# Miniprotein binders against Protein ANTHESIS PROMOTING FACTOR 1 (APRF1): the designs that were tried, part 14

Target 1, 330 residues: Protein ANTHESIS PROMOTING FACTOR 1 (APRF1), of Arabidopsis thaliana (Mouse-ear cress) (q9lyk6)
Amino acid sequence: MSLTELDDGLVRRMAMGAVFSDFGGKIHSVGFHRTDDLLVTSSEDDSLRLFDIANAKQLKITYHKKHGTDRVCFTHHPSSLICSSRYNLESTGESLRYLSMYDNRILRYFKGHKDRVVSLCMSPINDSFMSGSLDRSVRLWDLRVNACQGILHLRGRPAVAYDQQGLVFAIAMEGGAVKLFDSRCYDKGPFDTFLVGGDTAEVNDIKFSNDGKSMLLTTTNNNIYVLDAYRGEKKCGFSLEPSQGTPIEATFTPDGKYVLSGSGDGTLHAWNIENPSEVARWENNIGVVSCLKWAPRRAMFVAASTVLTFWIPNDGESPAPADPPTDQQQ
Key: E = the ipSAE of ESMFold2; O = the ipSAE of OpenDDE; V2 = 0.75 times the mean of E and O plus 0.25 times the DockQ between their complexes.

## First folded at step 4 (miniprotein)

Design r1a (from e12 with K4E V19I E33Y Y35W W37E T46V R50E R78I; at its last look DockQ between E and O 0.10; V2 from the best seeds 0.00; counts 0 for: pae E 9.3 > 1.5, pTM E .726 < .8, placed apart)
Fold by OpenDDE base, look of step 4:
Structure r1a (fold): chain B 330 residues (1-330), chain A 81 residues (1-81)
Amino acid sequence: as target 1 above (330 residues)
Amino acid sequence: SEKEITITIKVPPEKAWEILRKIFELAEKYGAYVWIEVEGDEVVIVITVEGSEEAIERFIEELEKLAKEEGVELEVEIHEE
């Protein structure tokens, strides 16, 4: 089935289709599984929640009172997560956990960060993952090994992301510097460094588009920048209302044509980045949206604050999920 | 008439992980919501299931069977709304 090409009209038709309000506080992180119709949330109530996004159902909740929950992402396995800790970091060093939601077991602890993990990403091609911490380090890990595989010392708040090919990872740091690394030889240092001019704010988040051609930067001042991933040139940028104490998240659409973001005024925005213009604005009654991601294979995004919302096209027919890319065995 | 029930299960620490896996599988079969509270080695499982009286009875029977197969006595509290 043809991926229904996202157009301005479809983006404008996005509406809230489901609401989950039973959170005991702010949602810190949301993550989609890459292939399965699953969403995970991490919230201030120390819970991880698993959702079926096809049926808009909550499947599981796990409470982690000893370590808390902060950043969360799926591994390649639909029941296995990486979650960062909020508590006991100094005493245990147990800043990251690999856990199974299937058997509710901690499979592995990853020790080494001395402060809160603020960025977490899984490699799209292997069992490697990266974390950035307020301890001013980025650590590279393998799910199979307790030992840290690599450490990068940085200045400022780190943000980390892999490209979709898993060949390049980006680290954003103080002063708007973005460093690009070859994932196979990161020990040689960055192969390129971009400076995002015009903003002295720290980078809160970095993402690659699915095609790996664009990067999305969100600053702590709620500025959004779309960069060329090869040249580091600014393609476009948007400024949103300040949100004191609540970082906003921006997301690409799967096709990389649109960017969505929250704002400090509680609104949601969508922009066409090919012809830089705002295509949609939604008033949201859930407050400042701290988590915002588009689903990998659906005309759907989630927006979260203290409430989780699913957004789908108002015409009621969610396009069928795109068939998984056939692994062409060459 | 569909009814909703909440089942609270205390799982012995020694068997918690083995039983929990099977409870998840069972819950998925019935479309039940599973809330798990982990306090150290102790696991409290809260299951909310919606369905017909007959469906709920079958679910409970399968849960009891699971407990028996694992050789554990589950502390089960059932709340009907």
Scores: ipSAE 0.012, ipTM 0.184, lowest interface PAE 9.2, mean pLDDT 85
Fold by ESMFold2, look of step 4:
Structure r1a (fold): chain B 330 residues (1-330), chain A 81 residues (1-81)
Amino acid sequence: as target 1 above (330 residues)
Amino acid sequence: SEKEITITIKVPPEKAWEILRKIFELAEKYGAYVWIEVEGDEVVIVITVEGSEEAIERFIEELEKLAKEEGVELEVEIHEE
């Protein structure tokens, strides 16, 4: 399916196509490779698992008993990852690991964080990445060197994201503030700061759309905001049901025209951003999702809890206004 | 300095579950990474551990005992820093 063919009808036809249920706990993080058809997961069972998206097959399982697994993303190479540690942070300082899945080696440790990493973002264009930690810092790194390239101090839980060009990055923090930085001269401080539409809750996660026009924010009070990335003006916002211990997850489609989200009641929702309206909702069978992400170059998304599910268009059903999953009740 | 080693074990499919279970027990004791690849009917277990020379020697000794009991071959590669 072509990304130029995403419309309300296709979004409504999204349905569960594959299920992987042999995880030994909740899935913490998922990541797609930018160009290759690969997905990686991290889980409470201390595994990193690699999946072939095109064939919906698990390719490899690794277990990381010394450090556990928490946040994960691909580098630009399809066999290498950055993974944050869950255990032994204080005693070792080994909070971030650069891993080769090809030859099963730890290529580098990125030391410096004193508490769990909660946000991780790889540059879309080079070998830089950012990490945000509960130690109240954001650190900037280069895959080629051990030493931290920069550190930014802040209050609260940081959320970090690069824009689609890698020239700008955003940091969201306590008080609903979002600060924008020039990635080449972040030492000069932020070049812009705005508040999330009058909401003073902490921003839990931040993402840029692939088309560069929008930012997607989730908050600790279960709101989702879509902002104009250039001006910071709110385009739309939605309130969702809270859950205990699982933040609300949201994702753009690759064209930036739709947003999907989970909800504390276990439902999935989809909204059209260009013509703001809810275009679909699903009552899924995996409970409250802990991970929700649309693939960067395919009409496919993943939703995860203790179970990983792949969602693809179902050509056997006609488009419906909001409730494709309710047809399964028949 | 601290050492990192990689150990590779090729396991017959009929023995894979029992051997892997025992390897997980050792891995938890030493904080090791266990990497597996399952392709066709071949099972290859790759274990990576970092520690002091003394801890590494003990880990290798325990794996060698397991390997002899199960009739499987070990291959050890030592990496530093």
Scores: ipSAE 0.011, ipTM 0.480, lowest interface PAE 9.3, mean pLDDT 81
ESMFold2 (binder alone), look of step 4: mean pLDDT 77; pTM 0.715

Design r1b (from e12 with K4E T6R V19I F24L E33Y Y35W W37E V44T T46Y R50I R78I; at its last look DockQ between E and O 0.02; V2 from the best seeds 0.00; counts 0 for: pae O 8.3 > 1.5, pTM O .790 < .8, off the site)
Fold by ESMFold2-Fast, scan of step 7:
Order: sequence, then structure tokens, then C-alpha cells
Structure r1b (fold): chain B 330 residues (1-330), chain A 81 residues (1-81)
Amino acid sequence: as target 1 above (330 residues)
Amino acid sequence: SEKEIRITIKVPPEKAWEILRKILELAEKYGAYVWIEVEGDEVTIYITVIGSEEAIERFIEELEKLAKEEGVELEVEIHEE
């Protein structure tokens, strides 16, 4: 009901509910469907798992033993997914697959990337998607065609994101640079470049807020930055505890008022973006959280390590999270 | 030259994990995709594989041997497109 206007009280009342602990390794990627109450996970056991988030129920599992599973997202159809390969890329070049969880079938293979895909994003307005790879390229695809529609070569680790209107996409690259492209004429090059404070760290992930006004970046030096999406000015920034070997994911709430993130010490944090302050901190016993996403249409988020956890507001029956520490270092 | 087959196996819940483990070993060897659906007390395993006629025949032979050892039935559908 109140997803457009969350308040600090509701954020603080978020608590761990359903837990799924039958994964054979770390969860690499999670994705919500935009309109249906569905979640998909990808994990080290080579599985993709489909969940009904309304009933906290696992619906289906598929195993991809030849190529593994890595990045995953829904297409516009709730029964179909795009998934990237974790291994055996040199033998086949099959870096991405389009599949149906309803038909139990691989519908299309996308060949071209020479190394792992580390960023994957579906267009919000059409059947296009983007992949960013450790092969130092971003590829643009059409779900209806095998052939790559475009390729952009860059230096560093790419992270890609469409804005919510699908008119602009962003590519993050080395040196804390984010380049903005017009989705219809990207071949003309970027129309703008944002710099994240002159930092030399690489960007791990980039997300637009649903209102299109803010951009969320996570970096390899364990910082989160929130930028103005039009001007590129830093609105706020937060430091995380270092994580050894596990990338940290951060997420916007659907109203864009809050950012949530894991940290290298296993703690989860929530910050108010409008008046930058830490509003909640949760200690958990699932370890360092590798995947964190807030559901697009519910007061719900998921946090994943080697287990998948669903978080929803309690009604005051459960203990509240620990108060955020005050950091007064000058 | 290439064929796609779809195999359906309904497995007893008490044997599901053991049967699945053995199916995943064969899936890794032959490049097959495994799909698992649970409805109430019923577990259904679907297997899809694309390959040469020889590879598919070998895979089916291995699965039939496994099905006989575990006391389950296979339903095989061949699609040629």
C-alpha cells in the first residue's frame, strides 16, 4: 500500500522471515520480475531457482551443469529468463542463454563474449538487453535474434544499467568513470561522463532509481555513492567494511528514498538518501551478503549469501534491529 | 543432424535426492539440462538435451540403465527441428 512513501519506522521494522538453505554454494545473482510476484536466483551449484514471493515458495529448479549459471534476470515474460555462463566459454562461446521455465527449454544462445559476464540488464521498454564482460566489452542484444546488435569496447570492469524509461543507459568503467548513452544512437558515443570523486577504484555495480533522478554505484574500494543522475554530482556516500572475495550489492527502495547494502562484516545497513543518515542496521548470522534487492511492488527485500532470506515488516512482535553506531571520526 | 529430446521422470519423494544426484552426474557428462518441479508430494524431473544421434542414443541408454536400477519409468519425447 505505502511503497511510494516508506518511512524510517517501516524500514526499521524489516525483519528476516522465510529462509531457504538448500543451496549447494553461494548465490551469485538474484532478480525480481517487474510486475509478477516472482524471484529468480543463480548459484554456485549451477542452479537457477524460481520463487513465488507472495507465498515464500520455491516453484522450480533448473541445473546447467555444462556452462553453470552466473548473472540472471527476467525478460518481460514471467516464465522466461536470461542467464550467463560461468565456465566452458572457450569451447562454445555460449556466454548467454534465453530460456523458458514454463516449457523447460533453452530458447536461444547468444555467442560472442570471451570471458564471464559480470553485468546484465534487460531493457524496460523492449526486447533488448545488455551484457558487460571481463573481456572488456559491452554487447547489446535483441532477444529475437542470435546476432549481436552492437559492441562497445572499453577498459576495466564494465557495469551496465538502463534508466527506468529505457531512453538512456549507463556504462561504468575504470577510474570511477560512468558514461551515459542515448539508447537509440549509442554508436555516436556517450553524451555525458560522470566521475566518482576522482577515485581509482572500479565500479562493481550501477543502478538507477525508479524515478530516474538518482544513480547508485558500488565500488571495489568498498564505498557506495549516490549521484544525481542528470548532473553527476554526488548526493551522498557511505563506506563499508572490506569484503574479501565477495562483491557487495546495494539496492534502492522502490520510492528511491532509501539505500540498503551489505558490508564485509556481514551487517546490513539502510540509509535515508534525502537526509543522509543511517536509519537501520541489522546483524545477521548468514555471513557476508552477496545479493541484495528490494522487491519492486512490495515492502520486502531479499538478502542472499549461501542461503536466501526474505525480509518483511514485523508488527512489533520481533525485536527491532540494533541501533546504528555513531561514527564521530574527525 | 541435431536432435532435441525431452525426458520426463516421476520420482518417489523418498528417493528423489538420490535419483537427482545420479541424473546430475549424467547431465554434466552429456551437457543436458535438468528441470525439477515439485507439486504437493510429487517430484517430476524433466531432462532436455540437444546433440548428435549417437550422443543422444548413448545418453538414453545410460538413463534407461539408471531408471531400471532405481525402479522408475522414463517417458521419452523426440523433437526434430
Scores: ipSAE 0.696, ipTM 0.893, lowest interface PAE 1.1, mean pLDDT 86
Fold by OpenDDE base, look of step 4:
Structure r1b (fold): chain B 330 residues (1-330), chain A 81 residues (1-81)
Amino acid sequence: as target 1 above (330 residues)
Amino acid sequence: SEKEIRITIKVPPEKAWEILRKILELAEKYGAYVWIEVEGDEVTIYITVIGSEEAIERFIEELEKLAKEEGVELEVEIHEE
C-alpha cells in the first residue's frame, strides 16, 4: 500500500482499532521498531510487552521484578531492547539494561547513572544510544561496550533526542534551553543553543521530525512547541489542559506535517503545523494519555495510559455530523 | 549448533583505547559483545562471541591479526560455554 499521503481528512478519520487492557498499571513508555512492525511497552507492573502492530497482537510479555521497567526503546535488532530500571538503582547502579526478548537474557548492564533515567533514545544509524537522568547528567553509550562513552553534566531534568540522520543530538535542560551537538564531536560542546522563550517550565520531552527540520518540545505544563531545528525559532505552539502529575507525550507524524498530543482532560488532539490549526480532537475513555507515538511506516498511532490503544484510519464513511438536536419548540 | 565463547584480553592502558576501537569494529562484524573492566592501570576486555565454530575461529584469527598489527601481546583466555 502506498504510504497514503497524510492529509487533514485522513487524520480526522483516525479511530481506535485495537485495545489492550490487561496492564497491571500505568504504561510508562512505548517504542516502535524502526523497520519492523513491532511495538514495545513498559509498564508499572514491571513488564515489557512486545506487539505485532500489523496484526494487533501481543507477541510476548516479560516481567522484570528485580529492576522494574521504566523507559524502553528498540535497538536496530527487532528482538533487542534497551530498558531503564526503576528499582535498586543506588545499590546496584544497574540503571540501564540491554536485553534480548528472544531468549529472555540481559546482554549487558550500563552503569553510571545515580538516579532514574527519564529520557532514552537510540541512534538511528549506529549502536550508540543516549540517556538522560534525574542525576542531572546525560550519558552516551555504545551497545557493544559497558563503559560510558561520554558524560554531560547539566542543570535540571534532561530530555535527549537524536535527529533521524544521527548527525545531531539535542539536549533540553532547565529554563527551556536546547543545546545541539554534533554526534561526531560532542566533546567540543554544543554548536548551537536555543532558548524557548515565554515558558519557564522544564522540558519533559524533545523529538526531531523525520526530515530533521523541526523539533517538538513538550513542557511539564503541557505546552507543546514546534521549533525550527536550524534557527530555533518557534513555528507554532499549543497549550493543553494540565495533567495531575502525569506527563503527556506529543509526537510527529512521519511526514512531519502533524503533531498529536494527549491532554490532561483525557482528550487527544491533532494539529497541522504547516497551517497551525487543530484538525482533530478525540474523546477517549482511557484517561490521560502518557504515551503517544505515530508508527514509523504506517498510518497508525498508539495512545497509552493504563490501557494501550491502536489508532488507524476508519474505512467507514465519516459518521455524518450528528444532526443538530432539533430544538423541540415546546 | 551455535557456540558461545568468552575471550578475556588484558591490554596495556596506553594502547587500550586504540585496540578497543578496532575490537569494536571486529565485534560488530561478528555480532560479538564487548565488556570493559578498568582496574587501576589495567584494562581487561571481555568479548562474547556467539556463532558457528567456523565463525568463532575466523573471529579469533582476525583478533590475533589485530594484535599483531598493533604490536601488542594479548593475553587471550578462551572460555567455552
Scores: ipSAE 0.014, ipTM 0.246, lowest interface PAE 8.3, mean pLDDT 86
Fold by ESMFold2, look of step 4:
Structure r1b (fold): chain B 330 residues (1-330), chain A 81 residues (1-81)
Amino acid sequence: as target 1 above (330 residues)
Amino acid sequence: SEKEIRITIKVPPEKAWEILRKILELAEKYGAYVWIEVEGDEVTIYITVIGSEEAIERFIEELEKLAKEEGVELEVEIHEE
């Protein structure tokens, strides 16, 4: 499943290929390795699972019975992960774990957060990572040391993201504000602040496009915004059906030309953002999708709820329903 | 005060599902990490427990009882940094 040129037609042809339905609960988080064909999941069943995305096969599974699993991401090494805790945080302070799926070992604990981590992002260029917590802080860490490298105090629920060159990071916080920091001197404070134009809803997730020119935001009032990352100007926006208590994830395609998202009615959507329009809509059988990411270097994406689904282009097999008959009456 | 141990269990493939289920029940009681590796037909289970000396001794005792009941062998490594 090598990456080809993405266009409206290929996006429309995306279809469910593989399904993994043996999770013992909701999938909380999914993440791709940046370069290798690997995916990791975290789940309510306390598992972390590693998948080969080229062959659509589960490779490894581990269960974390004391703390459960919540947010997860790869480090740069294809077998090493950072995972956040869901349970027993107040008694131990063990909010984050660094682990090897190759050696079957917990390599390091990162202590400091007083409440659940809700946002986690690995630096694309070095061994730094960021975590945002319901304790109203963002912490900066280095894989090589236990001690927190920096703390940013804020109000509200944080969302964090690095740009793909690692020169800038963004923090979304209360009041729909997004603050931008220079990664090398974040102690000088933010160099810019963006507001979601005309929308005061809280931003619950933020991502940069691969070229760093765009930011993708999702809000608690079920809107998606694509902003110019340099000036913060809105390029386009899309509205979703409301989702009761379950945040909806949106994702860029690798070329930054498309955005995909779930919706509160259980559908999946794709929009062309160069010529803003909805180019595809899919109904699926797995309910409201809460995890959705497009693979970094393949024409595929994953969508998850209590099951994990891999989506790939349909190569000419078409069981799709025909158009409605012309004899249908209102 | 706290210690870390690692236990390795190789299980016959015909018993692997049942043994894993029992190990996961025990792991929940003690907050253990359970890693599963499959190589061909061979299933290897790695268990890591971090806790007090008393808790670790109780875990080992319960796991040894399970292993004897199921006819499998344990390899126990005590890992202190």
Scores: ipSAE 0.406, ipTM 0.790, lowest interface PAE 2.7, mean pLDDT 84
ESMFold2 (binder alone), look of step 4: mean pLDDT 77; pTM 0.718

Design r1c (from e12 with K4E W17R V19L E33T Y35W W37E T46W R50Y R78V; at its last look DockQ between E and O 0.74; V2 from the best seeds 0.00; counts 0 for: pae E 3.4 > 1.5)
Fold by OpenDDE base, look of step 4:
Structure r1c (fold): chain B 330 residues (1-330), chain A 81 residues (1-81)
Amino acid sequence: as target 1 above (330 residues)
Amino acid sequence: SEKEITITIKVPPEKARELLRKIFELAEKYGATVWIEVEGDEVVIWITVYGSEEAIERFIEELEKLAKEEGVELEVEVHEE
């Protein structure tokens, strides 16, 4: 199926197609597999859940009571995950785990963080991954090695992201500073630094668009900024209702034309970023959406709170706008 | 010497809910990991426990007791790593 070009009409037609409500608390993190039609969730009940997004089916659930579950992402293998820990961090230092959902086992522990991991991302091109922690560090890892490959000490809450080419990674930190690193020579320090003006709030999340031309920043005050990834200039920005104690997540569409986000009032929003305007708003009865991601290869997004929801285009024929009556020139 | 053991339990879906609740409580006590796989109309529970031989034996005894209380026959496949 051709990636149906996302337009304003398609975005407006997005509707809830599936609901999963059997979570024992808040969903902390969601992640798509890059190529396979799989989704993973991490929730407050210390569970990881695997879903088939093509059939809207839960495939597997695992409970991790010793370490808990917090941030989660897929590796390149569809059965293997990286998950951060919530418990026993001080005593064990086991802040990150590499898990096989096929073998039902922990493959490796990654020790070093002294506090909660708040950001986690996999390299799109190799077995490297990064984590940011409340210990004010970013750590670089390789799935094949227990030892930390690199440490960056920062100020404030870190957020980390790779570009889709795996050539650049970004670190957002205190004061709205975004640092760009060459993934091959990060030891030389950042090659560029952007200051996101106008907001003194910490960055909660950072993402690249699929084309690597734009970055999406979400602050703890629920401000969203779309930046030029090369110049650091603000392309557009949106302000959402505050969500005390629940960070919101924003996401790009795969084409990078739209941004979606939750709000502190429980609504979902979509904006066209080429012509900065709100194109859709959805009232959501699931509360404040803490996790929101668009599927890599589908006209689909997921929105999660204590409930997981799948959103797909409603097949309802939008009535073709009535062709204006052709004025018959008599 | 500490060892790791994985226990596999097959449970009918109708009994899975209450048994799982009790297994989670037990797993928390022993720091065990619980994996659940739904294959058709069968729920497969994988429990990995790490500890001393005596601690693992106690865990198995408590697990067998829970299964008996729920009227579930434990097919325990123990994989020692």
Scores: ipSAE 0.044, ipTM 0.463, lowest interface PAE 3.1, mean pLDDT 86
Fold by ESMFold2, look of step 4:
Structure r1c (fold): chain B 330 residues (1-330), chain A 81 residues (1-81)
Amino acid sequence: as target 1 above (330 residues)
Amino acid sequence: SEKEITITIKVPPEKARELLRKIFELAEKYGATVWIEVEGDEVVIWITVYGSEEAIERFIEELEKLAKEEGVELEVEVHEE
């Protein structure tokens, strides 16, 4: 399906279409390829799984028994990934892996982080990527070389994101501080700083909208803030039910007009951010959703816990004559 | 002195589940990565191990014993890089 614009009606019609229940634990991270119809997941069961989102089909699974799997994202190549390690970090220093699922090879280890990587972001324009770690650093890397290209020291747990053009990146840190950097001269320091929620807020995740106008922040106390990306002014905010130990993920739609999020009570929510209002609320049976992302080029999003679900519009039309559709469930 | 090897096993889907359970036990012991894909009417399993020559030879020996027990064939490819 080609995607020109979303509206409130289409968002309200989103419904669960496909379910994948064969994970051996919680899903830690999901990521879409920017252009191809591909999704990758990382899981507590030490797997990386590749999915065809057009046909709702698992294409490939790999198990990483030495390091496990934690954060994952695609590079620009549709079969290559960056994955962070959960295990054996102290003994090896092998915090990040660059790997090919086509060639079944680990192409490179990126050493340097001394604690788990909690935030991972690929540049939208080149072979650079950033990682934020509990070691209180953000590292900048190039896929083509082993050596770390830059390191930024900060306070607390970092969250990192590139803007839609890769010209700016943001780092969120302890105290609700968000610092903006020019990606081509980040060594000159940040060109702006925003403070969200005062000195007690802790930003857990940060994303830029595709239209370049907005920045989406989630906090550890389950608040969601939408800010003007470059002026830092709050456009809107939403509070959700607390989750006991599970961070909640929020996502923009591709046009930047809607935000979706899970909640500690297990519901999913959608808001129109141009005319701030809740446009949809869904109950679901998979528990608290910890991974939630809208596909970059489709009217489709994924929501995950221990189960991966694909959500697509329910148009309410049925071909005639035909049996009614049957959902896959246990 | 460390090297990487890849071992390939192709089995019909009916035999894959029990075989994979045993392969996962060995993979955990040696820190190996297991890659799985279904190609037509067979399941293809690639196993990648990086380590010392001694560890790799022990891993290959244990896989060969498993292969004989389960009546499957394996292909070993050594990567000098």
Scores: ipSAE 0.355, ipTM 0.770, lowest interface PAE 3.4, mean pLDDT 85
Fold by ESMFold2-Fast, scan of step 7:
Structure r1c (fold): chain B 330 residues (1-330), chain A 81 residues (1-81)
Amino acid sequence: as target 1 above (330 residues)
Amino acid sequence: SEKEITITIKVPPEKARELLRKIFELAEKYGATVWIEVEGDEVVIWITVYGSEEAIERFIEELEKLAKEEGVELEVEVHEE
């Protein structure tokens, strides 16, 4: 493992390192492999790109002109991906593809969604995955078979996430509701429902912390909420500058102690969740960040706009301190 | 520089495996990436090639020879950068 214990000082020392600027459009999805040193990106130029994180090196580019690329994530194998489609959804129904980057094959098509997939999550314990679509459904899939294994109909724009053990999954939906399901008997309906404190909030993304204790929600009205994953109680919340058309992504650090997010003014922020305070703020020259993820096993995160940037600790340098202290309050 | 080439090949399923193996070997020689879609009896292959105009021309020439040897029709479409 390459993980270094995180503290406020280390977070403050994070600085932009490697930069990749040869994308033909906005990067709209990034994903880390859970147990390997690989990152995948999907972009509006219809590319999927594979990166070696340890060496900050681009390994491969593929183009997908028939279907396009949208949401992407790794399967358990570091050479295979699940990728959603942007084009020809209404005619083919080929909304999701299971891909091998090793031998450049489409291994399976998953048909069913009739509109864009906006949320995608791989099970941490088996070959299942979930997709949430603007067609107002969440589908459960098995990589070994092309037929849909389960479907949940709901209102609004779904966001899905598995917990770390894969025993529970959460669906965030219209009205700030988050419903929790037992993954073994989800057809019985949710066993719990949490309500986010937003007035007109539509949740655009949901994540569990690695320890399973917290849930991170981002909303379409530029708010971030951290909830207790067991009780649904709000632990803290933050307001961001409006992004004017780009949903804001937030990420946990692997230890669950910090949350990072971009703001509509291009600023990146880091907050300590255990001792609530903004610990770092970075003004950057890449514009509004469309993707932001901290690496699963490293003191490293990626931030992407039309440019992909890798951030690592820079010994001896610190960003400007957060001020005023109430900057994080709603 | 970057050039994207779309190749459409109509291949009987029984010939597909051997032809694809040869195409992957050729693509590796040129640092090209191949993507395969199968629609009934039609295989669509998406290839992105990076390199000089000369290298790209040689790659296309080798693909055309391979298609002729295997008795399959090859349709090439070139995309803007």
Scores: ipSAE 0.006, ipTM 0.254, lowest interface PAE 9.7, mean pLDDT 79
ESMFold2 (binder alone), look of step 4: mean pLDDT 78; pTM 0.733

